# Designs tried in a protein design chat: VHH binders against F-box protein At4g00755. Part 20

Target 1, 377 residues: F-box protein At4g00755, of Arabidopsis thaliana (Mouse-ear cress) (q8lg03)
Amino acid sequence: MDFVNNLDTDTSLSILSCLDDPSDIVRASAVSRSWRQFVVKYSLSKNLCLKLFHQLSNVDHIIETSNDRNGESSEAGSSSLMDTRLLEKEHRAFALLARGCMSSPIESCIADAIRASSTDNYPVESILNTLEKRDRIGRTPSYWSSTGQHKTTVPESLLYKLIGDLCLITEVSIHPFQAYFQRGHPIYSSHYVRFRLGHEKDNSPHYNNSQDKKGEPGKSSIESNYVWTYTSQEFSMAQENRLQSFQLPEPVLCIGGYLLVEFLGRVQTQEMDGQYYICVSHVKVEGRSLAKSFRVENVDDNGKFGLKVLSYNDPKKMEEMDAEAGQDMDAEAGQSQLRNLEQLLNLLHRHPLDVVDYVWPDESDDEYAESEDEAEP
Below, E stands for the ipSAE of ESMFold2; O stands for the ipSAE of ESMFold2 at other seeds; V2 stands for 0.75 times the mean of E and O plus 0.25 times the DockQ between their complexes.

## First folded at step 6 (VHH; framework vhh_8fcz_2)

Design f5 (from f1 with F27S; at its last look DockQ between E and O 0.06; V2 from the best seeds 0.00; counts 0 for: pae O 20.7 > 2, unsure alone 62.1 < 65, grease 25.5 > 24.2, placed apart)
Fold by ESMFold2 at other seeds, look of step 6:
Structure f5 (fold): chain B 377 residues (1-377), chain A 119 residues (1-119)
Amino acid sequence: as target 1 above (377 residues)
Amino acid sequence: QVQLVESGGGLVQPGGSLRLSCAASGSTFSDYAMNWVRQPPGKGLEWVSGISWSGGSTTYADSVEGRFTIIRDNDKKMVYLQMTSLKTEDTAVYYCARYPDYWGTTHYEGQGTQVTVSS
């Protein structure tokens, strides 16, 4: 007998509500028209995404690409028909978001270094140097330096722009700078580091007039122009000349595309002036970018924003399918559905105690397991 | 439409062995993951084992792991369940199944095959 067809609505809700992986709900919705209708009717994709990423509660509306279909009207109309169209739109957007959070490749997510809370010898020892992996270019040292402080409790921060408006951040890595040209080869690390993720205020007041030496905006500009929706715990930082990786306790969805790295507790004085400094040679951020699928638009004064869907296509999957099938797409679609069912069936019978590792269905994907350009922790 | 026909059941003593077969019809057999499920007397359906569409992955319920082996032969359109060290609690009707469409799935399972383990 067909085990799946025997389930009533209450039993189906119980089973599907136990899924804690957004991609499994997306896969269930792709199995059949009936499963999709169920997932859409009860908003299972949206609700799971909100459970996992509270920052999504600030999404006010979904904006779809308008050039391939009639837009859905949100104006007055039949409550039943309008509700169905709205639920379908929300399902499509949150299903795509869930898929991206689970399947997009891990990559470096910093686009720009924006500013530091202070900079010694600006611009020579500025935050821009932290984008360079090496601690020297030729014979010239490459690092950011804070200004000196007599107190160890004065913090410092580095502000970065991420590669997209939506990034699922997993890890931040920091390389403290060792002054190999100073007596004793001191290392100017901090005791702790903390990470904040968030967005720029769209209606922010003018940048304040306070600036670092030689015109760099200071810390007060950072506080007045950004909203932080996530703040990590303080991580202990070693006084060691190596790239130190800080895995977030769980992946964090950054909406708006900004990262603040805070350095807490100064460790090392410079011999010549007796002041404490913090110096960093490299900052690296790893995660899954959703920039190809989404943009964040129209942030209002309450922090609400529109989530614009740029594409429902998976470019990696579509490129792979085109290369294999030429012009015929029916075979790949059928195989993808069957793989989803197989994965969901195994999960349903082993959840929540057992997690079965996913093996990619073709030999090309098996080649990528150990061919990374940068280390994955 | 795919039909699944189970066979190979019977009466066996505890500690014995038995091999169940599932014959499939249709040209798309190799596109589907396949499962064995069972219904013990007076109880609901219980999942036993599954095998991926390629045969590359197998999974088992805790109660049968180490004793049962699922095998598929895509060329012959067959799925097998090799059962060893059988226990009285393995007594059930065994069904071969696939699930391509949860809410609108055409019924693919046959009558099942009875396995009885008793002295």
Scores: ipSAE 0.000, ipTM 0.107, lowest interface PAE 20.7, mean pLDDT 71
Fold by ESMFold2, look of step 6:
Formats: C-alpha cells, structure tokens, sequence
Structure f5 (fold): chain B 377 residues (1-377), chain A 119 residues (1-119)
C-alpha cells in the first residue's frame, strides 16, 4: 500500500496539493489506482488547469465524441455513480488539457490573415503579405500598408485567425517594413504594439471577415464582431528592420482562436504626401496548439462554452520517444555490480509511466465500474 | 506482503517466441503499475516494458517495441511478457517488478527467469 491510502483525507490532499506539474498528476493516476481515485474525486486536474488558466472557469460542460456513449439504459438511481462519471469525464478532459498546455511543441499559430483596419493600394499591400517572412518575392515587395494619416495618434490593427479554438500563446513577433525602394530607405514602424486575444461574438455577422475586393472594413466593425478576453500591455517597438519578438508576461490561453495586433503611434511620413504610414512585412505568433485534441463549441453571450474533446492521444508521446534518455544504463565495461534495490529504484524512476490512463465504463458493468473507481484496497 | 514469481524462460532459437509469466500474491496487486526489466550477461539492468494498473496504458523500450507485448490480468494477479522475433541480444535474466509511485519507494521483485537465445 502507498502512503496516500494510509493517511487521512486532509493529510493526503495537503501532500497532493504540492502537485504543480501535469506530469505529476498524470503519473499519480497511471501508477496507482488509489492515487487516481483521489485525483479524480478531488478534481486535481481541473483545479490545476484553473490555477494555470483562469479563462477555463468559463467551461460550462464537456463533450466527448465516440467515447461518451454507454450503449445501455441510464441508471439514474445511483447518484454517487452519476457524480463519479461526471468527475471521470472532467478528469479525462482537464488532464489532457493540462498536458497539452505544458508539453505540446511551440509552433506557429496563425492559420489565416483576416482583415486590416485599413489597406493602402488594396489588395496588393494587404494583410495577407504579413504571412510571408520575406520582404520581397522575386522583385515584388511583400508587406501590408495602412492608409496615410496626418495625425500620429490614429491606430491601425491586423486581425488573424489562429490554427485552433484553443491555443496557448507565448510570443508575438513583428517585422516592420523598410521601404528599400524609397529615398532614405525609411522604416514604417509604430511607437507601440498591443495584442488582444478572443473570439467572435455569438451573433456576429461574417460579412466583415471576407477578403474580397470590395469595401474596407473599419475599426468599429472589428470591435462590434469580437470579444477580447485578453489585452496585453503596450510594448515599445523599435524603428529597426528586424523581426522584433514580444514575449507575453505569462502564457495566455486563447479561447475561440482570434488575435488582434494593434499599432499605436505613427512614426514615419512618406515624402510624397507628408502623411504617416505603418507598414509590416511579417507577423509571427508562437504557442502551443491544442487543435488536435479540443474544439470550442456554443460560446454564449456570457462567455460560457462547451469543451469538445476530439482525441485523447497524448500530445507529448512523440517528444518523449525522441529523447532516448532511458535506453542505456551503466553500459561502461568493468562497472558490473550486483543487482540491488537502489539500482532498480533508480532505473524505474527514469522510466515513468507518464501517459494519461483513462478508465472507460463497460456496457454491462456500471455498478462494478463505480466500485473500481471509488473502492480502496 | 506481495510476492512475485517469474516463470516461462528457456532456450530458444533466434526468431522464436516465448511467453514470460509473473504471478503475484497479495491484495494490492491490481492497484499498481508493473514492469519487466532484464539483465544481459555482463551488463547492468535494462528496462523492458511497463503497464499501468488498469492495463489501459503500456510502454516499451525502443529495442523491443513491435516484438514484445506486456499484458496483465488483474483477476488472476498475473503479468505476462509475450516475446516474438527473439534475437541473441534478448538473452538475459528477466525480472518482474512493481512500478514505484511518484511519492513512494516500496516495490517487490522476484528471483527472475532466464531467457537464452542461441543456435
């Protein structure tokens, strides 16, 4: 018997409350039935997620595909069994979420460039060009340009769709455009940038999301159609021809999959008209995408949403296999030693069973499943 | 106290198959993850495979993945290692052991079973 089974509930919860890493929660659940029972019963995976990402307090319910059926009549007479099944579903979803947020590789998270607040020479100098890292393709310049303004205080913005409904964003990078074809090779940066993350409004029309050749959507249509659940501080932007990276103070979970980049304070005039412009050659957004595991459904006016689980495959599995850290032990010649408990313990600690271990109900054994989930040896 | 007894070892030609068994006694076997480790001649201990307490998750060393399968039967208190496509490099004494939990150090091991792969 492990020490969790031999302690009172309050002492066990105190010890388990030191688990700050999803790997600790996952291992406790995989290697010991008693530890898993406590993790599930006291919602430790859910509580870890809420501690890390307060936006998850808006999860209203969890939707599971293909695995959410039980194939038999409901047994509503056992309220303890129904509570257990809800806690099991929450455990599965939040354990997967926590693992994905901590272990998925950092990648580019932009799926599409949606709209700019203004575009000079549309569509040639449109937001789509910011997806290309080069400032020219062959002999053609590649950048987005705002329209000109006489006032330096008129902001501009670029709207992007992310690769998934849940993305953990860590860094945004922006490359201002240097007009290498103009006298003086001016750089059209801004004084500051600011980032917003959020989702479309429940009833928002999609007329302003298209990139057709007619009309230019204004800033007010963006504010009318989107809800921003996170807004960064203003970051100072240098008037320099380089990719400038802006690390968020802490990773931010974006629910709903939209990013707004705001440019504040115009710096550089164009000689021909004396007006201020902002021009950007590249925008890059980095983070951890949960798109393979989750989808967000039915975001309501209060920001509550359904969390749909698409797949329970472990997002860290490929990364752990590439590490090869546990394939060799004491291979040096002449170091042969007698087997003992310390060597075995050291070997087993280097090979943790670090895979989320889900328990699924059988079609014919609901009461027995409750007994296994809640019983102690 | 849980006791573990490995069996099923023997002499096998390369390419052959063998099934190792680990019998346990005690009430808590079904509560813990289990693994197989081996010790080749003149070498240290080498981890082979692990299986969660429920049997829902398994892991394998790269050198045996695709050839070995770990299985458990909690009603019979048994863990098995189904070995196929055996190679001379698989020659070792094989041990069954309880996986340590994250906060615990208690585990059990048996006497081991010899597997020899040669012509």
Amino acid sequence: as target 1 above (377 residues)
Amino acid sequence: QVQLVESGGGLVQPGGSLRLSCAASGSTFSDYAMNWVRQPPGKGLEWVSGISWSGGSTTYADSVEGRFTIIRDNDKKMVYLQMTSLKTEDTAVYYCARYPDYWGTTHYEGQGTQVTVSS
Scores: ipSAE 0.061, ipTM 0.613, lowest interface PAE 5.9, mean pLDDT 76
ESMFold2 (binder alone), look of step 6: mean pLDDT 78; pTM 0.800

Design f6 (from f1 with T105E; at its last look DockQ between E and O 0.01; V2 from the best seeds 0.00; counts 0 for: pae E 19.9 > 2, grease 27.9 > 24.2, placed apart)
Fold by ESMFold2, look of step 6:
Structure f6 (fold): chain B 377 residues (1-377), chain A 119 residues (1-119)
Amino acid sequence: as target 1 above (377 residues)
Amino acid sequence: QVQLVESGGGLVQPGGSLRLSCAASGFTFSDYAMNWVRQPPGKGLEWVSGISWSGGSTTYADSVEGRFTIIRDNDKKMVYLQMTSLKTEDTAVYYCARYPDYWGETHYEGQGTQVTVSS
């Protein structure tokens, strides 16, 4: 008889249930066939993930892209065989998820700047400028500006798309803009910031159609198009010209890939019109991306979704391989090139050429941009 | 359908003044920044001035700074360009444009209004 399974079941479950490290569950599974059978049978990898990240309770099912995951017995189609296949599929997916959440490199997780609640001098002072870490490119300032307001209580927000449907977010950093070209060199911070993470509502066929224009200034309700599954506390923001980092109290698994940054309380007036503004030179979001391992599908009205596994490769090795293969000119460079082109067009609108024809910037702007790049470490 | 209708152009002598008007329809005017762009005879388009959606910020080409003033009235859905100290090089067709979208497109909807500054 299988003595270890029969006599020590409660003890084995107690020991394994105390594991907090996915690597320990994987090691236990590799050492003994009986221990692996326990880990799979009692869903210990799934339960560990749920203990670490409660939002994973919304995973409704696992979807695999691999064609032949039929590694069990030839008795296909039985309810007992299907149950075993489900448990093994869940084990593989949740073990991979836990590994990615613990071992993937920390990186910037913003893929795209989507909309601001308002933009002064659109598009020149648009949200796109917040993706650039420098507060100037040559002689041209780089920042997003809200519109002016007489009341300090009018909030502003910036909406970003993350690099994947599943990102473990740890920290958001914001650099308020100091207007070095204005008298007094004012800093246009807010009193507080707040962060929301979530996903788009599944209620419009036009979101599958890319015909909608982006970046337009407007009063469109960002809240009506998104569901926020996490909202941070309000963090105090200093009126200081530096990158200010806001560590989330616990890492947050963002499902659906959207971040909203809310600015609360206007601080600084512009001398010329006496109105309050908020200006930001850079926004950075740090976390662990699971985009190469997983995709989120079919989020329903209750927040349930399918978790699609794209690859079972080690998340650490995939990130290292990508970094070695592509330094500057990989396939994602196309999106970066488009952003740079859009930034150039924005700069042209802020600093139009003296030349009669509306064309490219002159050679001096290119020279200044090169010098700024060489000055960076 | 976005409609921008420019008016107020005409023939003036150097040193004179004109006020151009732009009536906007077919979009939520108060949500958009607005521009004036001009095309001198036989030349390409030249950006002249821009104003934020609230009117809280204005920008001008160097060639017109101090002489032109851009103004908006969100209640009437109007943009104005007050031009003073006009020079012969200001002769052009002037277009009112909605600010470019995220990809930098500039929108023109009318034929513009002719400004001629004759010596």
Scores: ipSAE 0.000, ipTM 0.106, lowest interface PAE 19.9, mean pLDDT 72
Fold by ESMFold2 at other seeds, look of step 6:
Structure f6 (fold): chain B 377 residues (1-377), chain A 119 residues (1-119)
Amino acid sequence: as target 1 above (377 residues)
Amino acid sequence: QVQLVESGGGLVQPGGSLRLSCAASGFTFSDYAMNWVRQPPGKGLEWVSGISWSGGSTTYADSVEGRFTIIRDNDKKMVYLQMTSLKTEDTAVYYCARYPDYWGETHYEGQGTQVTVSS
């Protein structure tokens, strides 16, 4: 007797709920069509993603680029059929997202340097210089500089656009600038650094885009144009001429693709004017960008957004998947079903959370029956 | 709202020791770096010491390095400054503080505690 077909819903959910790794849920859904239907019907991929990254609760709808949405845009048929169709779309999107968050390579994630809260000698000492890892290009210094301040408590910030609207960020690295051309070779670091992740507010009519603020018509307005959904702890910076890496306590999923680096506490004065400055030669952000697979659309004032799926395929793997992917999902005979279940148990065994190996109590030659869509209870 | 309450100051002779305490409330203490700053009589504020959010990194002004030790207890929401080998130049009102940020969070010092070092 086929063990998968004879499990009740609560038992199947209990077994699958022991899977903590998003990749294991994706692999389990490939064991048989019956298990895939359970994973889809009970939203296991979505629920695991939400457990790991609560910001995904703000996904309002999923947009696919495939043509299958054209055939269903009329929304004809019963409500149970439409629910099944929506659950399948959710499963595809969240399964892909889970793979991206766990298996994409960790790479540099900065696409562009946007603006700084202040800039001395604008535009020469601008934020754009922080994208260059060297502190000089030929004879020309390469760094961003704040304006001078008499108080040590005036903060500064640098704003960056990330590669893609959906990025899992793990680490930010900052290289303070040492002014090798000044007497004493001072280092213009700050006491602390803090990171914020978030999204741009919706554009308003030309009034807001003019950056109009009473009394400050030319001032950049970082605070008024962005919403920060994550704020890190305050890390200490050393007064040392080296790239300093700040690993976030846990990886953070950035919705909307913006990073703000805040510098808190000025340390070093410039000898000529006695004012405190902050200068940075390089900023680097590492993480897993999901830009090839996803786009975030229409983040509203409440943080709700559309999740657009751009591609389910990696071109590198498409030729190989055509030859063999469907064979692993077949359940034509009882021995094939046993192999698929052994694959699931093997997947469960790979993780540090120990799972008791399951042995089918009555291994038999029972024929596997392919099930239709199950009616709701 | 955010509150910082310093205590432990007093009158000591040169070479003496004191331990200052700062009780924090009204914010997620373990997210913030904490600092001690001081104001000598008739002078402006000067930064004395800082400690990272976790307590894993400490920094000191040159004038106090080797003599002062900053520590924090995130469970009790406390910051301390252990001062030893005190000098007359250490006479000041000492404040515990967190740095301000852009979003209007400005409570980064308490009422202070007086430390007086004199013979």
Scores: ipSAE 0.418, ipTM 0.803, lowest interface PAE 3.1, mean pLDDT 75
ESMFold2 (binder alone), look of step 6: mean pLDDT 84; pTM 0.855

## First folded at step 7 (VHH; framework vhh_8fcz_2)

Design k1 (from d11 with Y108H; at its last look DockQ between E and O 0.02; V2 from the best seeds 0.00; counts 0 for: pae E 16.7 > 2, placed apart)
Fold by ESMFold2, look of step 7:
Structure k1 (fold): chain B 377 residues (1-377), chain A 119 residues (1-119)
Amino acid sequence: as target 1 above (377 residues)
Amino acid sequence: QVQLVESGGGLVQPGGSLRLSCAASGFTFSSYAMNWVRQPPGKGLEWVSGISWSGGSTTYADSVEGRFTIIRDNDKKMVYLQMTSLKTEDTAVYYCARYPDYWGTTHHEGQGTQVTVSS
């Protein structure tokens, strides 16, 4: 059945825009060629992604690695043909993005430790030690340590690079360090931890004015070199020698691939100097990496970026792009159209097929021929 | 812009109880963990208790655990500290506090409220 063709555009758009699950959009586009064409023409996959992850509004353009059409910008002639090709490209990219955000495996997402806001006994007690799960290697302790402070209110931070430019982050875990070699075996956590996700700035030379931040190049460098598009709530940390997990309230799409961990409120003094320290033996970040599917190109000063598609072969797709089976009902009355819609909604909610079992259609071959014929005549 | 106003302090005998209140304004209260800190006479600030942004996690200094209870009401933008079994060493000015973030936002605490535990 193809009730999308039999309903006016506003009614069909209203019905399909109520779909919140990206797998429902994929299922709808597999029902018939008319449904797929409608999903593409009205950007329903893109709009769903924007509803789920508002930061995707900053995608300026999409770059396809193997299907980049080098003459596309210079193809004079039909504006409708160029619009159709752009919409199909957007659909492919955002459908893949939505699928990856729902079904890619959960994994550790830290690729590298970049810098700490301070480091005692550098490089021995540096941020690099937080990548190691163990709090010692042989008899050598493995942890990062801040420098000491007399005030509890001086924060610290650790900066990490994620495994890809596009990661859906769900959980950050931190293991405070217990100084087993000190009297009383103190634990040097903080009262709270906060997480920021974002990207590196363009590093334009005209942007970093050293005169405004004289005497503090490390703090100035982190503040001036990164943009944080997500900041979490402040989570309480326990003074306990264990990996402590902090589930984000909702999964967060990190664009640009940087994580800042802020430690707020010092708790424990070191006996030797009476100063407060923060020490961490391990940091872990879990999420769904989209690194095999996407790369983020050149985030500008407005936060706009290019989304480069590296591969479309991640999830299974339904090979049938056009449902030619005789399930279409030729019902011209509005009452018949309402019944068909109710049946479809019931099917989508009753027993949804596992999207992992679908095979992606070959969009470049089937979409191009079908949509181009519409625009040409 | 950020304002924290503490109240509820006073003179109490050892073993007594008090409930401190903190009214917050000028920031998105429900996004921040909140703390009680105290300053004993002639000494620096020391942390007493903290509560996560949602109120789901609470923490306490060893010296007050089991005696003090921290509570927040995000709808009313209030933080409370219920103190019981008070000791003379609990004598201090008590402040409601929000710690600064890494970007150098100023540490915020109010004028404080005096708690005096004396026989």
Scores: ipSAE 0.000, ipTM 0.283, lowest interface PAE 16.7, mean pLDDT 72
Fold by ESMFold2 at other seeds, look of step 7:
Structure k1 (fold): chain B 377 residues (1-377), chain A 119 residues (1-119)
Amino acid sequence: as target 1 above (377 residues)
Amino acid sequence: QVQLVESGGGLVQPGGSLRLSCAASGFTFSSYAMNWVRQPPGKGLEWVSGISWSGGSTTYADSVEGRFTIIRDNDKKMVYLQMTSLKTEDTAVYYCARYPDYWGTTHHEGQGTQVTVSS
């Protein structure tokens, strides 16, 4: 017997609203059609995603890339049916988003190195060199260098484009450059590093080749063309020739696909000119890219945007579902002994593979078209 | 191999002028920033001036700004240091260096050219 069907609405809302892991909401929606419809009706997937990633409050509308030409056409049958179709669309999008945030592989997320706030000897010591993990290629050193400064308080920054418009970022790694060809082999790092995530303003110039991005005012141009929706704490950076990893306190959903790395506090002078420099051989950003499933469209001046869904099939979920299709939730999930939140959560967590294996692609929800055809005026 | 040949040094009176030359070969000269560094008697290397690969950006040590001018000619693969209002403290062996080598002394700096400022 379906557990949700035997509870009143206020009790069901209390129980399911206590779920704070997107995977638990997805598991609950896979238990039965009644549970899925309850999750859809009360927007539980959307509300949990908004709680976890406040940037999603700026989603203005959902755009589906379906071959259904009637998806844009107005329905003339019922306002209650139109509300149900909107809730189903939102559920599909946010359920897919939750799966991507929990299940996509962790990978390198930098697509392009765009601009530095300053570059000594441009383009030879440019930000592009930070995409190479080696600090030399043959006899040629590979690093970005700031211009020199006599004051330690002048910051520097590096700007990157991420893979896709929607990325869940977990870690940024920086490799300071050690000048192996200088006496003493100095390391040109900074005291601190800080990360910002955000998007380009909707009327900003486009820069597709980082080697050509010279002549703009460094920090002022970056501040005028970008909106930062997340700013990390300052992380202490060691003066050591190694890749240093900075785990964000919590994963951050980047809308619009830009990362700014700020270097704060200069440490090392160059012997020949007595000026402070910051030099970096490699920058790596790790996270879960949602670029295959989503695109962000039309970010306006208020930060509102359209969330375009490109694909509802989760390739990883589909592989797991094929392998484990013969297994189902047992009768204990529907038993009346599930009287409170603690027991419900224990049942959901006892068989996580079974729950994940039974989530269905959102394409099965397209069966509502038959009901809509009967209402043709 | 990379070769840098400095010339144009000599003995000059305080307040005098001198122009140093550096002839480059063995690399694509127009792709590299170039620098002048100097070594005063009994002291370490001291950076003097730098010029970007195109010649569009120049930089100078505080002690020489306004008195020295760095110039490059990419067609002739030459870099120059025009020195005016010379002081006794400018006495040194002068070397040219390319990026990235200005971050320290390498074999590619050549033998240098001696500048002596004395009455």
Scores: ipSAE 0.000, ipTM 0.158, lowest interface PAE 15.7, mean pLDDT 72
ESMFold2 (binder alone), look of step 7: mean pLDDT 83; pTM 0.855

